# VHH binders against B3 domain-containing protein At5g26805, part 9

Target 1, 156 residues: B3 domain-containing protein At5g26805, of Arabidopsis thaliana (Mouse-ear cress) (q3e922)
Amino acid sequence: MIKSLFYTFLQTKHQEESNNSRDPNYPLFPQEIEIRPIAYFPWEIIKTLTTDEIISKFQLPMEKIRDTMLRHASEEDIYRTKFMSCETNILVKDLDTNTIHQGKLWKHPCENNFALRESWIEEFVKRRRLVVGMVVGMYWDFEACMFCFSVLDGRQ
Short names: E, the ipSAE of ESMFold2; O, the ipSAE of OpenDDE; V2, 0.75 times the mean of E and O plus 0.25 times the DockQ between their complexes.

## First folded at step 4 (VHH)

Design p9 (from b9 with D30S Y31S W32G S34R E58G S61Y; framework vhh_5j56_2; at its last look DockQ between E and O 0.31; V2 from the best seeds 0.00; counts 0 for: pae E 5.0 > 2, framework grips, unsure alone 63.8 < 65)
Fold by ESMFold2, look of step 5:
Parts: structure tokens; C-alpha cells; sequence
Structure p9 (fold): chain B 156 residues (1-156), chain A 124 residues (1-124)
């Protein structure tokens, strides 16, 4: 289902003091840091890149695709994804470079995952110089109707 | 244990007919409304392609690929836990190994459950 993040705010006593409590011998806010709220973590797909993903294709879990892009698909279309090859064009936004790339999402009926094949190597692996061991993330942006991509952790 | 066993393959002349059977054991096909059984084929040098599917529910859905629609018919016999593929107007291009496979959502998918295949050869 829809995941929820709880934000926690911590107030400190120094935030209640006015400028009238300033001391010229003590710098303003030098010793205290406001605790930041827990940031929203949107990543629905997190992968450590393997050799196959560097040389061939980026695999996306079938359940994630069905929960996002295909949430409202008809029962017939769902059955076609189980037993017949299907493909569709998608958009992927690279959040690190703020660029949008086209990809072809493909499902072979004998495999449980969808895959980006044609554009993944050219538009991401080669362009971003991705290597085995890097961690990448993707999530589906429902408003923009596209995936969003970022490199979350590098091997080196 | 879940098993799928195909039968009914063989050598047939162009224009002929064959009926393939897929006998399921280790589960009851009609008990799962989200269950489905389908037929695939793989010709030499080609990827496997999906041909037809039928759902497990009593008001189940059927699907056909464009390559076989109108020539092949999928059906089931719940009492025998069996799915059939009636293949008519066979062409040399239909020569392949034919597999049945089951999607037993949520317990597994077609990658996990299929038979060993039956050869169909269409030639004179």
C-alpha cells in the first residue's frame, strides 16, 4: 500500500530566547543545531548494479510495475503481461542531472521482471559511467507519469 | 508437488490438426481465481512466445496471440485438472517445442512452473 513517513520535530530551549538575551561574548547559535525532520525516502526500487545490468538490461520487479504503472490495467492486460511479450515506452527522469530520457520497458513472458534494455545502456550506463557495485534508486512519479532515477551510493 | 505434463505433440502435415493436453497435479486449477495456465512455444533460434492462456475461475478469461488467433483454441476440463490447446490449420511455421506453464499467484509464476515440453513438427 501507500507508505507513510513520520516527521519528528525537536524544539530546543534556545529557540524561545529573544535577541534581548544575546551576549556579545557568545556567538549566536554556534553550539546548537536544530534536529531536522526525517526526510521522505521515496525509493521504491533500490538495486546494487550487477554485471548483467552494466552490459545488458536494468530489471524492474514485476510487483512494483504492477503496483504503479499497471495499477489500473484491465484483467486482460494483466494476463497478457503474464503469458505474452509486452513492451511500452516510458520516461525516466535522472534526478542527478535533471534530464529526461526515453526508455522501452519490456517483459518476456518467461521472466518475472520487466526490463529496460535499449535505452538503459546508452542513456544511463554509458552516459553516467555506471559500474558494478553502484547503488541506484527508482520511484514512480504519479503526477508526472514517469520514473525518477538517482545514483544513491557509488562503489568507489 | 506441482507438476505440469504436456502430451499430444507429433509430426503432422500442413493444414492438419493436433490437440495438446496439459495435465496439472499438486494443485487444483479451478480453486484459484487468480490462477492461470497458458501455452508457449519455442522454435529453433527464436525466443519463447506466449500463445494462449486461460484463467482458473469459472467465468475465466482467455487470451490469444495474434499469431494463433482463429486457428488455436484453449479450453479446460476441471474434473481432469487439464488444459487443452486445439491447433488447427497448422503451418510449417508452427514447428516448435510447445510448453504449458502455470501462474499460481501469489505462490509463483510461469518462470517457476512449467512442463518439459512436447515437440510439434509440421512438414510433408
Amino acid sequence: as target 1 above (156 residues)
Amino acid sequence: QVQLVESGGGLVQPGGSLRLSCVASGFTFSSGSRYAIGWFRQAPGKEREGLSSISGSGGGYTSYSDSVKGRFTISRDNAKNTVYLQMNSLKPEDTAVYYCAADLYPYGSTEDYWGQGTQVTVSS
Scores: ipSAE 0.103, ipTM 0.537, lowest interface PAE 5.0, mean pLDDT 76
Fold by OpenDDE, look of step 5:
Structure p9 (fold): chain B 156 residues (1-156), chain A 124 residues (1-124)
Amino acid sequence: as target 1 above (156 residues)
Amino acid sequence: QVQLVESGGGLVQPGGSLRLSCVASGFTFSSGSRYAIGWFRQAPGKEREGLSSISGSGGGYTSYSDSVKGRFTISRDNAKNTVYLQMNSLKPEDTAVYYCAADLYPYGSTEDYWGQGTQVTVSS
């Protein structure tokens, strides 16, 4: 059995007590679970970088997030991600440089994508000198519980 | 063509109540269908914010933002293909254009459908 993390909107008692009710976002909480090994194929997400992504945030399709990081989430939790703002901390491994970076996924209620923020510009766009038109790939590593990132085309 | 039409907005005093309706056409609110209907609002100069949602599942999972919890209630009537937002204890801060949206993924469009909105004004 492989230990991994699944994300839920359910809070532990301790988390509930410490939670700031002023936060308009629904936080996703990682919980450790034991799962059967799942074969993964790399590059579940392949994208050509847009101008907006280079200057602001990286867009991850909602369905891809639900099918990977939130694969074991309850149906109720999945539905909560549709029209409610939610956020979670994630790890992103840059396979090209063998470095791990902390980031935050944020879901705006009016958009169908999660946005990778807080680390995208500094740790990826600037650090890797990403430009519009480059093709990048990402996949979720269920064992390591992190996204893996690589530049697939347009490497400088 | 999928369409959503909001109604029920208006002027109300603080502490008052309104019931908004969102009538959908072009698809059916059937139990067990994978859809969600949500209510949003946008005040002048502010970003649009999500308030509440209800799923098409048999259980009809509901969610609420902290700003409206305890005051607003979302419900659905499948026979009328309508989702409602009961708004109680209204505050001036609730003044906004209210929108409903439909998420039909994965069996519908990858994009949400939006209504034109209905104005809600809370003022003494």
Scores: ipSAE 0.274, ipTM 0.651, lowest interface PAE 1.7, mean pLDDT 85
Fold by ESMFold2-Fast, scan of step 4:
Structure p9 (fold): chain B 156 residues (1-156), chain A 124 residues (1-124)
Amino acid sequence: as target 1 above (156 residues)
Amino acid sequence: QVQLVESGGGLVQPGGSLRLSCVASGFTFSSGSRYAIGWFRQAPGKEREGLSSISGSGGGYTSYSDSVKGRFTISRDNAKNTVYLQMNSLKPEDTAVYYCAADLYPYGSTEDYWGQGTQVTVSS
C-alpha cells in the first residue's frame, strides 16, 4: 500500500522507530552516480561549515525540502508539517567515499526548517573529520530517493 | 500588526477538560487561505513542544503530536478570528503554559507571531 509522503518521510519519532520509512516502490538499490564539474552539478544546498554544523546540526530550509523531498507533496502534507516536531529516516550517500548512511531528518516545531542532528555528527562530521570552513554540497536524487553529499572545498 | 491572545487556562483535576481560545487581531482567518495556526506548550525545565496545527486551506488541514492525539481537538471560528484547542482526558503531565502561534506564509516565510501564553495546571 502506498503511503502519503507525510507518513513516509515525516513520521513522529515513535512511528519512525517502529515503521519502515521506505515504501516498497522506492528505488532502494543505489543508482550509478555521475561525477561532473561543480558548475553543472545540481546542488540544492551549498554550505560553508560553521561551528553549528560541526557541533550540533546540518540545517535544511523548508524551501529546499519543499523543492526536493516534498516537491510532489500535496498542500495538505506541507501544512501538516507546520509547527509540528517530527523525525523521519532518510538515506544520505557520501559521493566522496561511495557509501550510504542513515540519517534522521528532524522538523523544528518553532521554525520553518529541517535538520540532520546526531546522525550528521556521527556519520559525516566525525567519520569525515569535517572542520569549520569546509564547503559541502547536497542534492536530492529523485530516482534513488536519497540525498547525495560531497565536500566541494576542503580545509587543511 | 498581528497579535495573538490566549485564554481559557486554569486549574483542573485529572480526567477533566478545558477549552483554550486564541484570538487573532491585525489578521483575519477569512482574509486568506495561506496561513497556519498552531498550539504549543512549555512545562518548567522543558523545551517547548508543538501540539497541534490547523491551516486555512482545504477546510482546515489538522495535525497532532502523538502525546495528544485522540485527546485534543483543534478548530477555528473564522467569524470570531479564533482558534480553539479542546483538551479532554487531561493528565498531570499536561501541566504547562500553552501558546498560540501563527504563520501567514508557511511555504517561504520564517516569521511567526506568538501569543503570551495561558497557564494550564492539572492537579488533584
Scores: ipSAE 0.309, ipTM 0.623, lowest interface PAE 2.5, mean pLDDT 78
ESMFold2 (binder alone), look of step 5: mean pLDDT 79; pTM 0.813

Design q1 (framework vhh_sonelokimab_d1)
Fold by ESMFold2-Fast, scan of step 4:
Structure q1 (fold): chain B 156 residues (1-156), chain A 119 residues (1-119)
Amino acid sequence: as target 1 above (156 residues)
Amino acid sequence: DVQLVESGGGLVQPGGSLRLSCAASGFTFSSYAVGWFRQAPGKEREFIGAISGSGGYTYYAVSEKGRFTISRDNSKNTLYLQMNSLRPEDTAVYYCAADTEYWSGEDYWGQGTLVTVSS
């Protein structure tokens, strides 16, 4: 098997649960809306902040991490990153303040998504006083090997 | 070959506690995240929790948070699940799993350890 058994079982079970559970409009977790203006660069991720981003985590889908950070990685390194559930250090530059912050990238075992958790809350939400309704952007800088962040619309 | 062998299941009364073990072999245990799953009679498999290779990070399914504690001993190549305040709804076969590129585990579900919570 090319892929790990652990994550194969996890994904299959998750998919099965999603198929059996029918409620696309579940209100407990507000939907993350990715605003993607066709003519606007360089943003790979554009989010309107919800309660989840303010009190918990900033989610990064695995595909975006793979296509950014792991694009030039070896097949072996890609598999290790996909299958390990650990925190890894990553840098995030705040373009608005021209400061670089250490983030800890976490991988969710039940979902093949990455997130910045405590480090996002401390270094971005609290420091920048971010609130629900603000629009933020994120992209990967291949030359600097770090994420870049900006507030795109600071209205409440 | 990668092998995982679960043990420690048994019959307990509601409100009781059990500690499950999973003995790992055939891979560098400390390099991989490992976790626990369960399957109750007539139900689908359910994720319980996972722990990073170093043990520095743990993640639990929301419904089990606070009652179950996952830990590991890398010197013994062993994963643990401490289960407290057990309920009849926790009755299931419990399985462990490891994330490894070398695992050919079509027989992963062949063992497990049965936990029965009944008065």
Scores: ipSAE 0.000, ipTM 0.120, lowest interface PAE 14.9, mean pLDDT 70

Design q10 (from q1 with S31R A50S Y59K; framework vhh_sonelokimab_d1)
Fold by ESMFold2-Fast, scan of step 4:
Structure q10 (fold): chain B 156 residues (1-156), chain A 119 residues (1-119)
Amino acid sequence: as target 1 above (156 residues)
Amino acid sequence: DVQLVESGGGLVQPGGSLRLSCAASGFTFSRYAVGWFRQAPGKEREFIGSISGSGGYTKYAVSEKGRFTISRDNSKNTLYLQMNSLRPEDTAVYYCAADTEYWSGEDYWGQGTLVTVSS
């Protein structure tokens, strides 16, 4: 019994078409734009990129989204992310380039998985020319209220 | 102590309408998603619809589209289900549920209210 029955049941019953019955509303997640200087932190997510990350999505662990997003997000953003599989705007700072990018957080309708999909491909894979075998890291910055990204290893 | 109390069930004729209520207490009602489920004899509990804490978002099971409407009144801490064009196959115990434990807990459930659709 890992998830509430309400949450699991709702996702099992929802088909993709029913999950998107409302107009897309992509609020910033969290709804905070202020940027603060970032001290080094231990990486919460470290991935060696596979073909899936290069052509499809960057999967995020549900526990990290729960602990960060639920503490800062509006009730509507929580509902959309948890129950609707609607994409929610989040900010991701590329520490290597010192640039901030819009990510679109997606939740699988039937699984306990979160991912950045097309926004990850366009804003990170293509922009940074990422390839299979590179090691990347991501962590949540509680002061800036955004994810922070860096390439840790795997340059050509 | 979280409590959900359903009411409004009863015997109704086919083609009739019924409005169910769920009175919530013990938590900040406007902060949590709530929804309706039903369970017919010998069947698993099935989802009917849910509504976000503010009421800004609603989702329905495809099978219930167009006949049932979910709404809430946060000033009264009450969830509603408007049921129209009722059929004998809608006969079930109707439950409201609140997701107060979020990602890893159990939902709070009411005791249920019986809806019987027959002549």
Scores: ipSAE 0.032, ipTM 0.440, lowest interface PAE 5.1, mean pLDDT 75

Design q11 (framework vhh_sonelokimab_d1)
Fold by ESMFold2-Fast, scan of step 4:
Structure q11 (fold): chain B 156 residues (1-156), chain A 120 residues (1-120)
Amino acid sequence: as target 1 above (156 residues)
Amino acid sequence: DVQLVESGGGLVQPGGSLRLSCAASGFTFSRYAVGWFRQAPGKEREFIGSISGSGGYTKYAVSEKGRFTISRDNSKNTLYLQMNSLRPEDTAVYYCAKDLYPWGSTEDYWGQGTLVTVSS
């Protein structure tokens, strides 16, 4: 049994750093930092929107989510998302509007991908009037413990 | 390195009961979901059930929910499977696994297995 430390899905960087009871076997961030062309910094995920992103979901690769979910989410939240089809609450900041939105993270049943589904459509596609062909970026902010979003191409 | 060692298998008569154990080492047991799979000769590996790190949540394959119970003892780093009302169809090698995905994953770690034979 036990330990029963249920961390809120999002915690501040200070809260996360003060919690030194992290699993020692958790894969740490690679020591080597990839140097990207400045046009792609700080974006960890860059997508040219297709019909799927406009009407269905925004997929997030497993490797990107592992560093965020396993670091910040409780084991119970991870379990419910993976095995019980429960969505996990996350925050996504729209850097273009300076607003914070509730996202719901979902695990694809047959693929090693996570996605934002209805929350992405309501809070980003409809609100921002996103269309096919726009280029968007997303990255995880370790200080704020949330995703950051911006439209990279689709502006004048 | 992750080590999982199953035990408790053996020969049992139809209608009997058996309790399997899985001793885990090499990771912080209480932080990870673990579970049971089985594989009969010539068949695909079948999910039986899993349990969250705290033991607060369990997920079972529909066919096994009434007969099998999964539990864990985090103080002993041990996972258990209580099997009741055993049938010849339950004959298989039973495996415990770490970092379960119902659909499979390269992150899964498997033990060597323990054989359960249900026969008169």
Scores: ipSAE 0.036, ipTM 0.487, lowest interface PAE 5.9, mean pLDDT 75

Design q12 (framework vhh_sonelokimab_d1; at its last look DockQ between E and O 0.01; V2 from the best seeds 0.00; counts 0 for: pae E 16.6 > 2, placed apart)
Fold by OpenDDE, look of step 5:
Structure q12 (fold): chain B 156 residues (1-156), chain A 120 residues (1-120)
Amino acid sequence: as target 1 above (156 residues)
Amino acid sequence: DVQLVESGGGLVQPGGSLRLSCAASGFTFSRYAVGWFRQAPGKEREFIGSISGSGGYTKYAVSEKGRFTISRDNSKNTLYLQMNSLRPEDTAVYYCAADTEYFSGEFDYWGQGTLVTVSS
């Protein structure tokens, strides 16, 4: 058994009491759970960077998010992602530089994908000098409870 | 209509080499990742490796690293699998697959497969 984080829309009592009613987003809350070891391949997400991603946000396919950090989410919670905006803080490990960065994962109801925002531009695009056409990979580390990132093609 | 047609399978002795080909049609080949899978008798289908649309990135299953090489020729719409140092355990039907969801890692189209038998 390994420890991991389960992300859900269910709030703890403490979280409910501290919740900011002015937040336009519905937050995802991490809960520690024990899971059986699973075999997984790295680079669950492989993408060629687009112009929009270089200047704005990194898109993460909804299906991949559901299969990873939302793997144990209820059907109801999964459906919520389609009807309300949601966000959560996440960690992203850059495997190439062995650094960890905090980011925000966000989903808008009108978009098909999640988006890594805020830290993406400063900590990845600029820091790593990412450009359009580069191929990048990401996967969810269930043990470390973070995304792992690497530039797979187009390395300078 | 998307089509993937494998070829090059056959009987080979242990320690031998074989090169499989997959001819693709019905989609813009160079835009999508393609890969190889295999299924041995009585076993589940397993991932061998995949290659990005441009060919700049390849991914292999851990168990197959070193012996198998995946390449592609986009001018010929062809995917290749070079297999070296073949073992009896490599006996399987080998399938070509295409990921048409922009590198989603999920493969939507499959060939009919080509049989590779490794036996003395």
Scores: ipSAE 0.101, ipTM 0.563, lowest interface PAE 3.3, mean pLDDT 86
Fold by ESMFold2-Fast, scan of step 4:
Structure q12 (fold): chain B 156 residues (1-156), chain A 120 residues (1-120)
Amino acid sequence: as target 1 above (156 residues)
Amino acid sequence: DVQLVESGGGLVQPGGSLRLSCAASGFTFSRYAVGWFRQAPGKEREFIGSISGSGGYTKYAVSEKGRFTISRDNSKNTLYLQMNSLRPEDTAVYYCAADTEYFSGEFDYWGQGTLVTVSS
């Protein structure tokens, strides 16, 4: 499941209309006690790191990669990644250190899955000294056209 | 709706050549990878080769070194397979396929096939 912290001062026009459509009793002017800070920081990928993530790869869900590849890679780069075992460059921002790192997106030759392999190990596991039991999150930033990474919980 | 129609199959003597064509419609042909597969009676479907949307990159199965050449003409929405030095073991139904999903494990659209028989 995605974990979100919510903070917004004003609803969008669409949200306002949708709320009224779903609940006719939804108050137009909510009480102070009902107003919460809501910031949209959707962690689309949340992983508790296992041995596989520490020594091998960070596997990415197919659904997230489709949008990433279509926005970041050319058709020719997609072909090379899929059929020629070439890795596709993607950017991953470490929000904890405020640094941007080159990721190399790999596609399994016989299976429909994607991962960051050596680039994940070098640029994140070793650099951040990540260990089994840590909880990490990633989301795709549509404005910056890159993944954003953070350590959500320290070592268990 | 995507449609792929193969043509050019037939009977050929061993050592002969054939050029297969695949006419594509229903999608922007120049944007997507397309390829050739074959299936002999009682055997699994076998990958022959593929070509990127622009034609800039090609990938061939190891077994097809030098005898088969894949090409495309995007102005005609047509994929080609040039087959040389044909052998009886090349006898199969040859299929054209398109990869419009990019992220599927295999090609998502297929033609009906064209039979190639290599025999004396």
Scores: ipSAE 0.298, ipTM 0.739, lowest interface PAE 2.4, mean pLDDT 78
Fold by ESMFold2, look of step 5:
Order: structure tokens, then C-alpha cells, then sequence
Structure q12 (fold): chain B 156 residues (1-156), chain A 120 residues (1-120)
């Protein structure tokens, strides 16, 4: 799974500094960083769609937004989002259709959730014909300053 | 129907104090942010401050910090504004407002207003 892939990458990076070992029991595998791309599994948020997402809004737990979009935010900014409503204009790229959509992340101060609003129903649910039980993934692209979205499992 | 009814306005001398109340009905008061605005003659409506549904966080316009205190009592469905050290510039109609849809600043319901006059 993701941890297995991550573990493999970390070990090759660490072992690069060991140099010149011929001992099969000591640091041959996986002892050096390999210049290979990691298998592409970037999904920081994986969610099975519920009825609420299909009829109303796309809910995101506070901790997921904190671990992704707000990863570099100060603790004061994060505290503020927990106790006061805030909206942030964002872009969401649909990787399956190669289209970019605008939306707002919104949070009520007394709830431990964010919600993707704006045109979530029109631009994703209706456009992509999303139904309950589909699994979607999202990750935050720091270079492009947007979420990236894909349907990971379309069966119900 | 949603109702917001302000009370407590009136005439005060400069340096005086007033407490405004806003009675709320027709919605679940404790779930929503509520706030105070004012409008002086010939000026646009001005944000004073707001308080979260739980009452755990307040936000004030920078210039009013320290003179005005916003509080709420969810058991009485009432929002309060305590105003101290009043100045003639505080003369305005004061409104309470609720953000019951789309949260975070799209205040959808407003009271009728209560006049505060600070004579100089």
C-alpha cells in the first residue's frame, strides 16, 4: 500500500551514503537511493461518497485539510479556522477530464469539517455522474496551488 | 418566520454607556454566527463585530476593540452589545444580523434596527 512504497523509497535514499559494500547481508538492498520515480499514488484524501455529497456538498474533515492545504499554515491560522468561519477560494483540477474548476472551501466555527461548495453539485456530481459508493481521491499540489481530483473506483 | 428584534437604543451623553439586546426567534440560534452592524446617516452600513454560534470566538472591527463587547446567551436566544465610552461618532442605527446560510459573512437576516444617539 502507500506505506510499503514509502518505506522502499526511504531506505534507498538513506543507503546511498554507505558506499562500496559487497556484503549481501549488509547494505546492498535497499541500501542506496535509486533515481526512479515512486509509483504514482499521491492521494492524501480518499473518500467513499455518501448521500450528503451527492445531494449537498463535499465534506472534508478538518484534519485532512490541515494535513494538506494548511500543512505550512501557522498554528494561529489553524486555530482561527477551528473557531471562526472562513472561506478560501480554491481551484480543483479534475485529472480524469483535464479540466479546472473553481470552488470554495467553507468551515463553520463549531464543526470539525470543511466543505467544498460553490458548484460542487453542478461541476462534479452532475458533470461526472457521481453516485453514492464511488471512491474519489484528492491531493494538494503545492506548486500549482490547487487540489487535484480523480475518481479512483467507480463501482458501487 | 425568522425574527431579529433589537432593543436598548436611545439618547446618551458622550462618555456614557449603553447595552443593546437582540432577541432571536424562528431559527436555531446556537448554530449560527450573529453580529452587530451600524449605519450612520449618509454612510454605508459598517461591521462592528460578530460572535460564533457557540460563543467561543468574537471578532471586532479594529477601531472598536476595547470599547465594545459582544456576547450571547444561547439559553435566552439573545445577542448583546455592550458599548462603553460612547462618542458622537457612534450615533447610528444599530442592527443585529444572523448568518444562517452559506456561513462566514453572508448575513441573510437583519433586524429592523435601534437608534443610538450620542449627543455632543
Amino acid sequence: as target 1 above (156 residues)
Amino acid sequence: DVQLVESGGGLVQPGGSLRLSCAASGFTFSRYAVGWFRQAPGKEREFIGSISGSGGYTKYAVSEKGRFTISRDNSKNTLYLQMNSLRPEDTAVYYCAADTEYFSGEFDYWGQGTLVTVSS
Scores: ipSAE 0.000, ipTM 0.100, lowest interface PAE 16.6, mean pLDDT 71
ESMFold2 (binder alone), look of step 5: mean pLDDT 81; pTM 0.819

Design q2 (framework vhh_sonelokimab_d1)
Fold by ESMFold2-Fast, scan of step 4:
Structure q2 (fold): chain B 156 residues (1-156), chain A 120 residues (1-120)
Amino acid sequence: as target 1 above (156 residues)
Amino acid sequence: DVQLVESGGGLVQPGGSLRLSCAASGFTFSSYAVGWFRQAPGKEREFIGAISGSGGYTYYAVSEKGRFTISRDNSKNTLYLQMNSLRPEDTAVYYCAADLYPYGSTEDYWGQGTLVTVSS
């Protein structure tokens, strides 16, 4: 397991401003919340699609990338993804259509995040006609060395 | 054990230049990416730049790409940061770090830091 990476220490102006405005005294939200019948396994990432995912990018949490793809990548691919803000080719299997699609994994040079950008828009949003409010899942397949994608709940 | 020792910091006037060094020991230096970070008073630690083990790849924070140059000498186990056109806002403690993933360690190692003060 990767504990620390150089890019995890990078802060944007937004993150510095957020740190300055942090206030620990927030109201506790209710513990009991209605649970929808969404499969939690094998899904490592579950998102309700917003406008950002439909027109811009699919953000991937740093811990999911480091715990999945980066542990199995070559030194050059790790370096390019972490340090060079280059897009790294990855495969994403659409489990609903049983097709495999080219993805490009991108790390923002000044933000502590990863994303699939134009390849996500072309290969998933447009191809599948995804809309705001749909729930999608993604997980890393260690044997196939690719992400697996499915629509878990579609909005009417 | 792994050790990183920064040097070369000091007082410099605005517009001046400094070259920082980081002497590494306790690991196969040429096999690991290493980089520079800084921390100004009252601020979070900020990434400056990194260089691959071979030196074939360099990566800079966008704000530093034109003024700072990272390099390494694997024969001397030393990392360098050349800083030009220094400004008062460059005043910070500068740290070197080694990313030992994937070669048997999952943790970063840090030096003690070297203070750079840009002031008249």
Scores: ipSAE 0.000, ipTM 0.127, lowest interface PAE 15.1, mean pLDDT 71

Design q3 (framework vhh_sonelokimab_d1)
Fold by ESMFold2-Fast, scan of step 4:
Structure q3 (fold): chain B 156 residues (1-156), chain A 120 residues (1-120)
Amino acid sequence: as target 1 above (156 residues)
Amino acid sequence: DVQLVESGGGLVQPGGSLRLSCAASGFTFSSYAVGWFRQAPGKEREFIGAISGSGGYTYYAVSEKGRFTISRDNSKNTLYLQMNSLRPEDTAVYYCAADTGYWGSEYDYWGQGTLVTVSS
């Protein structure tokens, strides 16, 4: 397709809202409480995409899974996941398109990470036309119990 | 100073049995999961099984369940691997490993290994 995105620069919705709420001369971080204050960087995972993320998988560190999805699990149950192959369904919200996608989180025994594999390739890489060198972010939404995704930057 | 020292390897006939031991020191042994891995010449390191700190949970590679049994004695700071019905393809260096960095690490500490040779 002629209009396929092979290089882009994108802002998160939060960055766009922050920019729209302030002119260039207005203090970016005001001392007074605003109706919508500037959030600290929400991203728990920031990744510059390599060939592995484009053709294979998006890895999520065990520490981030422990602190998010497994925050209320027992230590013994969490440790069991370290030694077992497992799959679980998760939701990932694409903040740039305001759409929610089903992901399958997969883990090999004794690896220190979980990975989104085929669901990442189909629902994010192919759908969004992601390319090597783009910067993406993810964080866990504790209220909605899902990951939130955005493209933060694209280059080369 | 964390140390893991394997012992009990040797030459054994096909169909035979061996018990490997791993002596642990330098950490609170009963608080951490420990496990066994092996590496045959020219092959990648293979997981065999692991046991939780309390001994209440054991985890095995599917291919080894039934022939190999993991146990621990927390009073002696020792991990064991009982190997039965040994085959020539079980020939490998066997390593014990400890994961003292829970929830964010691969196995952190490894022993030097003990050689098991299964041959007639």
Scores: ipSAE 0.005, ipTM 0.195, lowest interface PAE 11.9, mean pLDDT 73

Design q4 (framework vhh_sonelokimab_d1)
Fold by ESMFold2-Fast, scan of step 4:
Parts: structure tokens; sequence; C-alpha cells
Structure q4 (fold): chain B 156 residues (1-156), chain A 120 residues (1-120)
């Protein structure tokens, strides 16, 4: 079940050989790593922080949002999120501190990406004193209906 | 064979009105959300408005709110865009697009576009 869920976000080695491009938020994995149980690889989004994430926004690819928080959303919520340059309230749990933070998810009406903007800067960058070069991960918790965040590599 | 065919474009004077139509065929129109986009030369494609499959929900880009009205007639498999108080900056190719309501921003089908020129 868990393994099936994990496959929505990762390409197998065979799929990667069939495609020359990959999701940049998910690094290349050896085949054995890609087929392991999700318990070893919960991270659907892995990012090395750049200046853009420290001073502006944390971008989320549409596919990750589609396959997570919007899977069971109402028709109204989908259209409001899809077509408005407005913010939708979401929760993000910081697994390192065991605290829950309110995020505001923004989507440009013509872009296929979502972002956490001011809420990401205030609740994560400033609070955790995040710096360029840190590696962070996020995944969606279907039971709790929120994103989970952790620093995977870096100081703090 | 899925098709979306825009019509109603043309030359119109500033301050004028124009109604665009988008005729859909080859799929169950009432099951799809549909919307209007435009693209002016040298500019990014811009969202104008969208309407849900049932017609119960409509959403507009803030800059076009009040001047443009989106509607649909599922019995005729047709989407409409009523444009009022047209300005030279509304000159663009106008596209209709169709998407299932479960996927944000990922449109399944696109039309070929219809040119609207606002000029004296």
Amino acid sequence: as target 1 above (156 residues)
Amino acid sequence: DVQLVESGGGLVQPGGSLRLSCAASGFTFSSYAVGWFRQAPGKEREFIGAISGSGGYTYYAVSEKGRFTISRDNSKNTLYLQMNSLRPEDTAVYYCAADRSYWPGEYDYWGQGTLVTVSS
C-alpha cells in the first residue's frame, strides 16, 4: 500500500531509461533504492536550498501537489487554487521540532508550480535559521492531512 | 477525435464588445472544466477565466474581473467569453482549454486560437 503510494512520485530505473528528463526535486536513485519500501524513502520533495528559497519562496511542483493535498479536494477548492493567484491555507509539520505551522500555498494561474512564499520565510527559514546549501525534505501525510518537513543535511 | 474550435474573433474598436465561442467535440463536454486564456505577441500566456463542468463555479483573473464574463451551454457543447469595454491591450490570440477538475493547471485539450484585434 505504502509502496504503491511512493511510486506516484518516483521513476523506476526502467522509466528513467525511457525518459531523458526527471523531476528536479527528486534526485537520481540506483534501482535498488527506488524499489525499497517507502519507510526508507518518505521524501517526495528533496531540495538543496538556494538563495531563492532563503529570500523568496519554496516552489512545489504541480505533480506533487496534485498527488497529495488536492487528490481529495472539493471542486471549488481545486478551481480556487488552480485559477486564482491567491493563497490556500495548509499545515506543515516540522518533524525536527515536533511543531505544526500554518503555510499559505500560492499558485500562479498560468504556471504549473505552487509555492510557499511569506509563510515559508517566516515559519521555516527565519525560525529554523536555514541557510544556502542545506538539504531539506517534504512529504505528504495522508492520515494527518498535512506536509511533513525535515532538514536532511546541514547545520542547525 | 477531440476538438476545441474557437470562433468570434476579429477587429473591434476600443470600447466595443465581442463574444467568443468555443465549440467542443469528441469528449463528454459537461464532465470537463473549461477556460479561456490569451497570448499577446512577445508575452506569456495569460489566464482569463474558467468555469466548472456543472457551471456552478466561475473564476476570473483579477485584472479582467467585471469586463469579461465566462459561461457555458452543455446542451450545445459550447463555451463562451463575453468581452466588454475592450482596450488595445486586449489584442491577443484567445484560446479555450479543457481539463478534468481533479488536476490544477494541467489542461487536457487546447483549441487553435482566435485572433482579437482592438484598434481604431
Scores: ipSAE 0.000, ipTM 0.246, lowest interface PAE 11.9, mean pLDDT 73

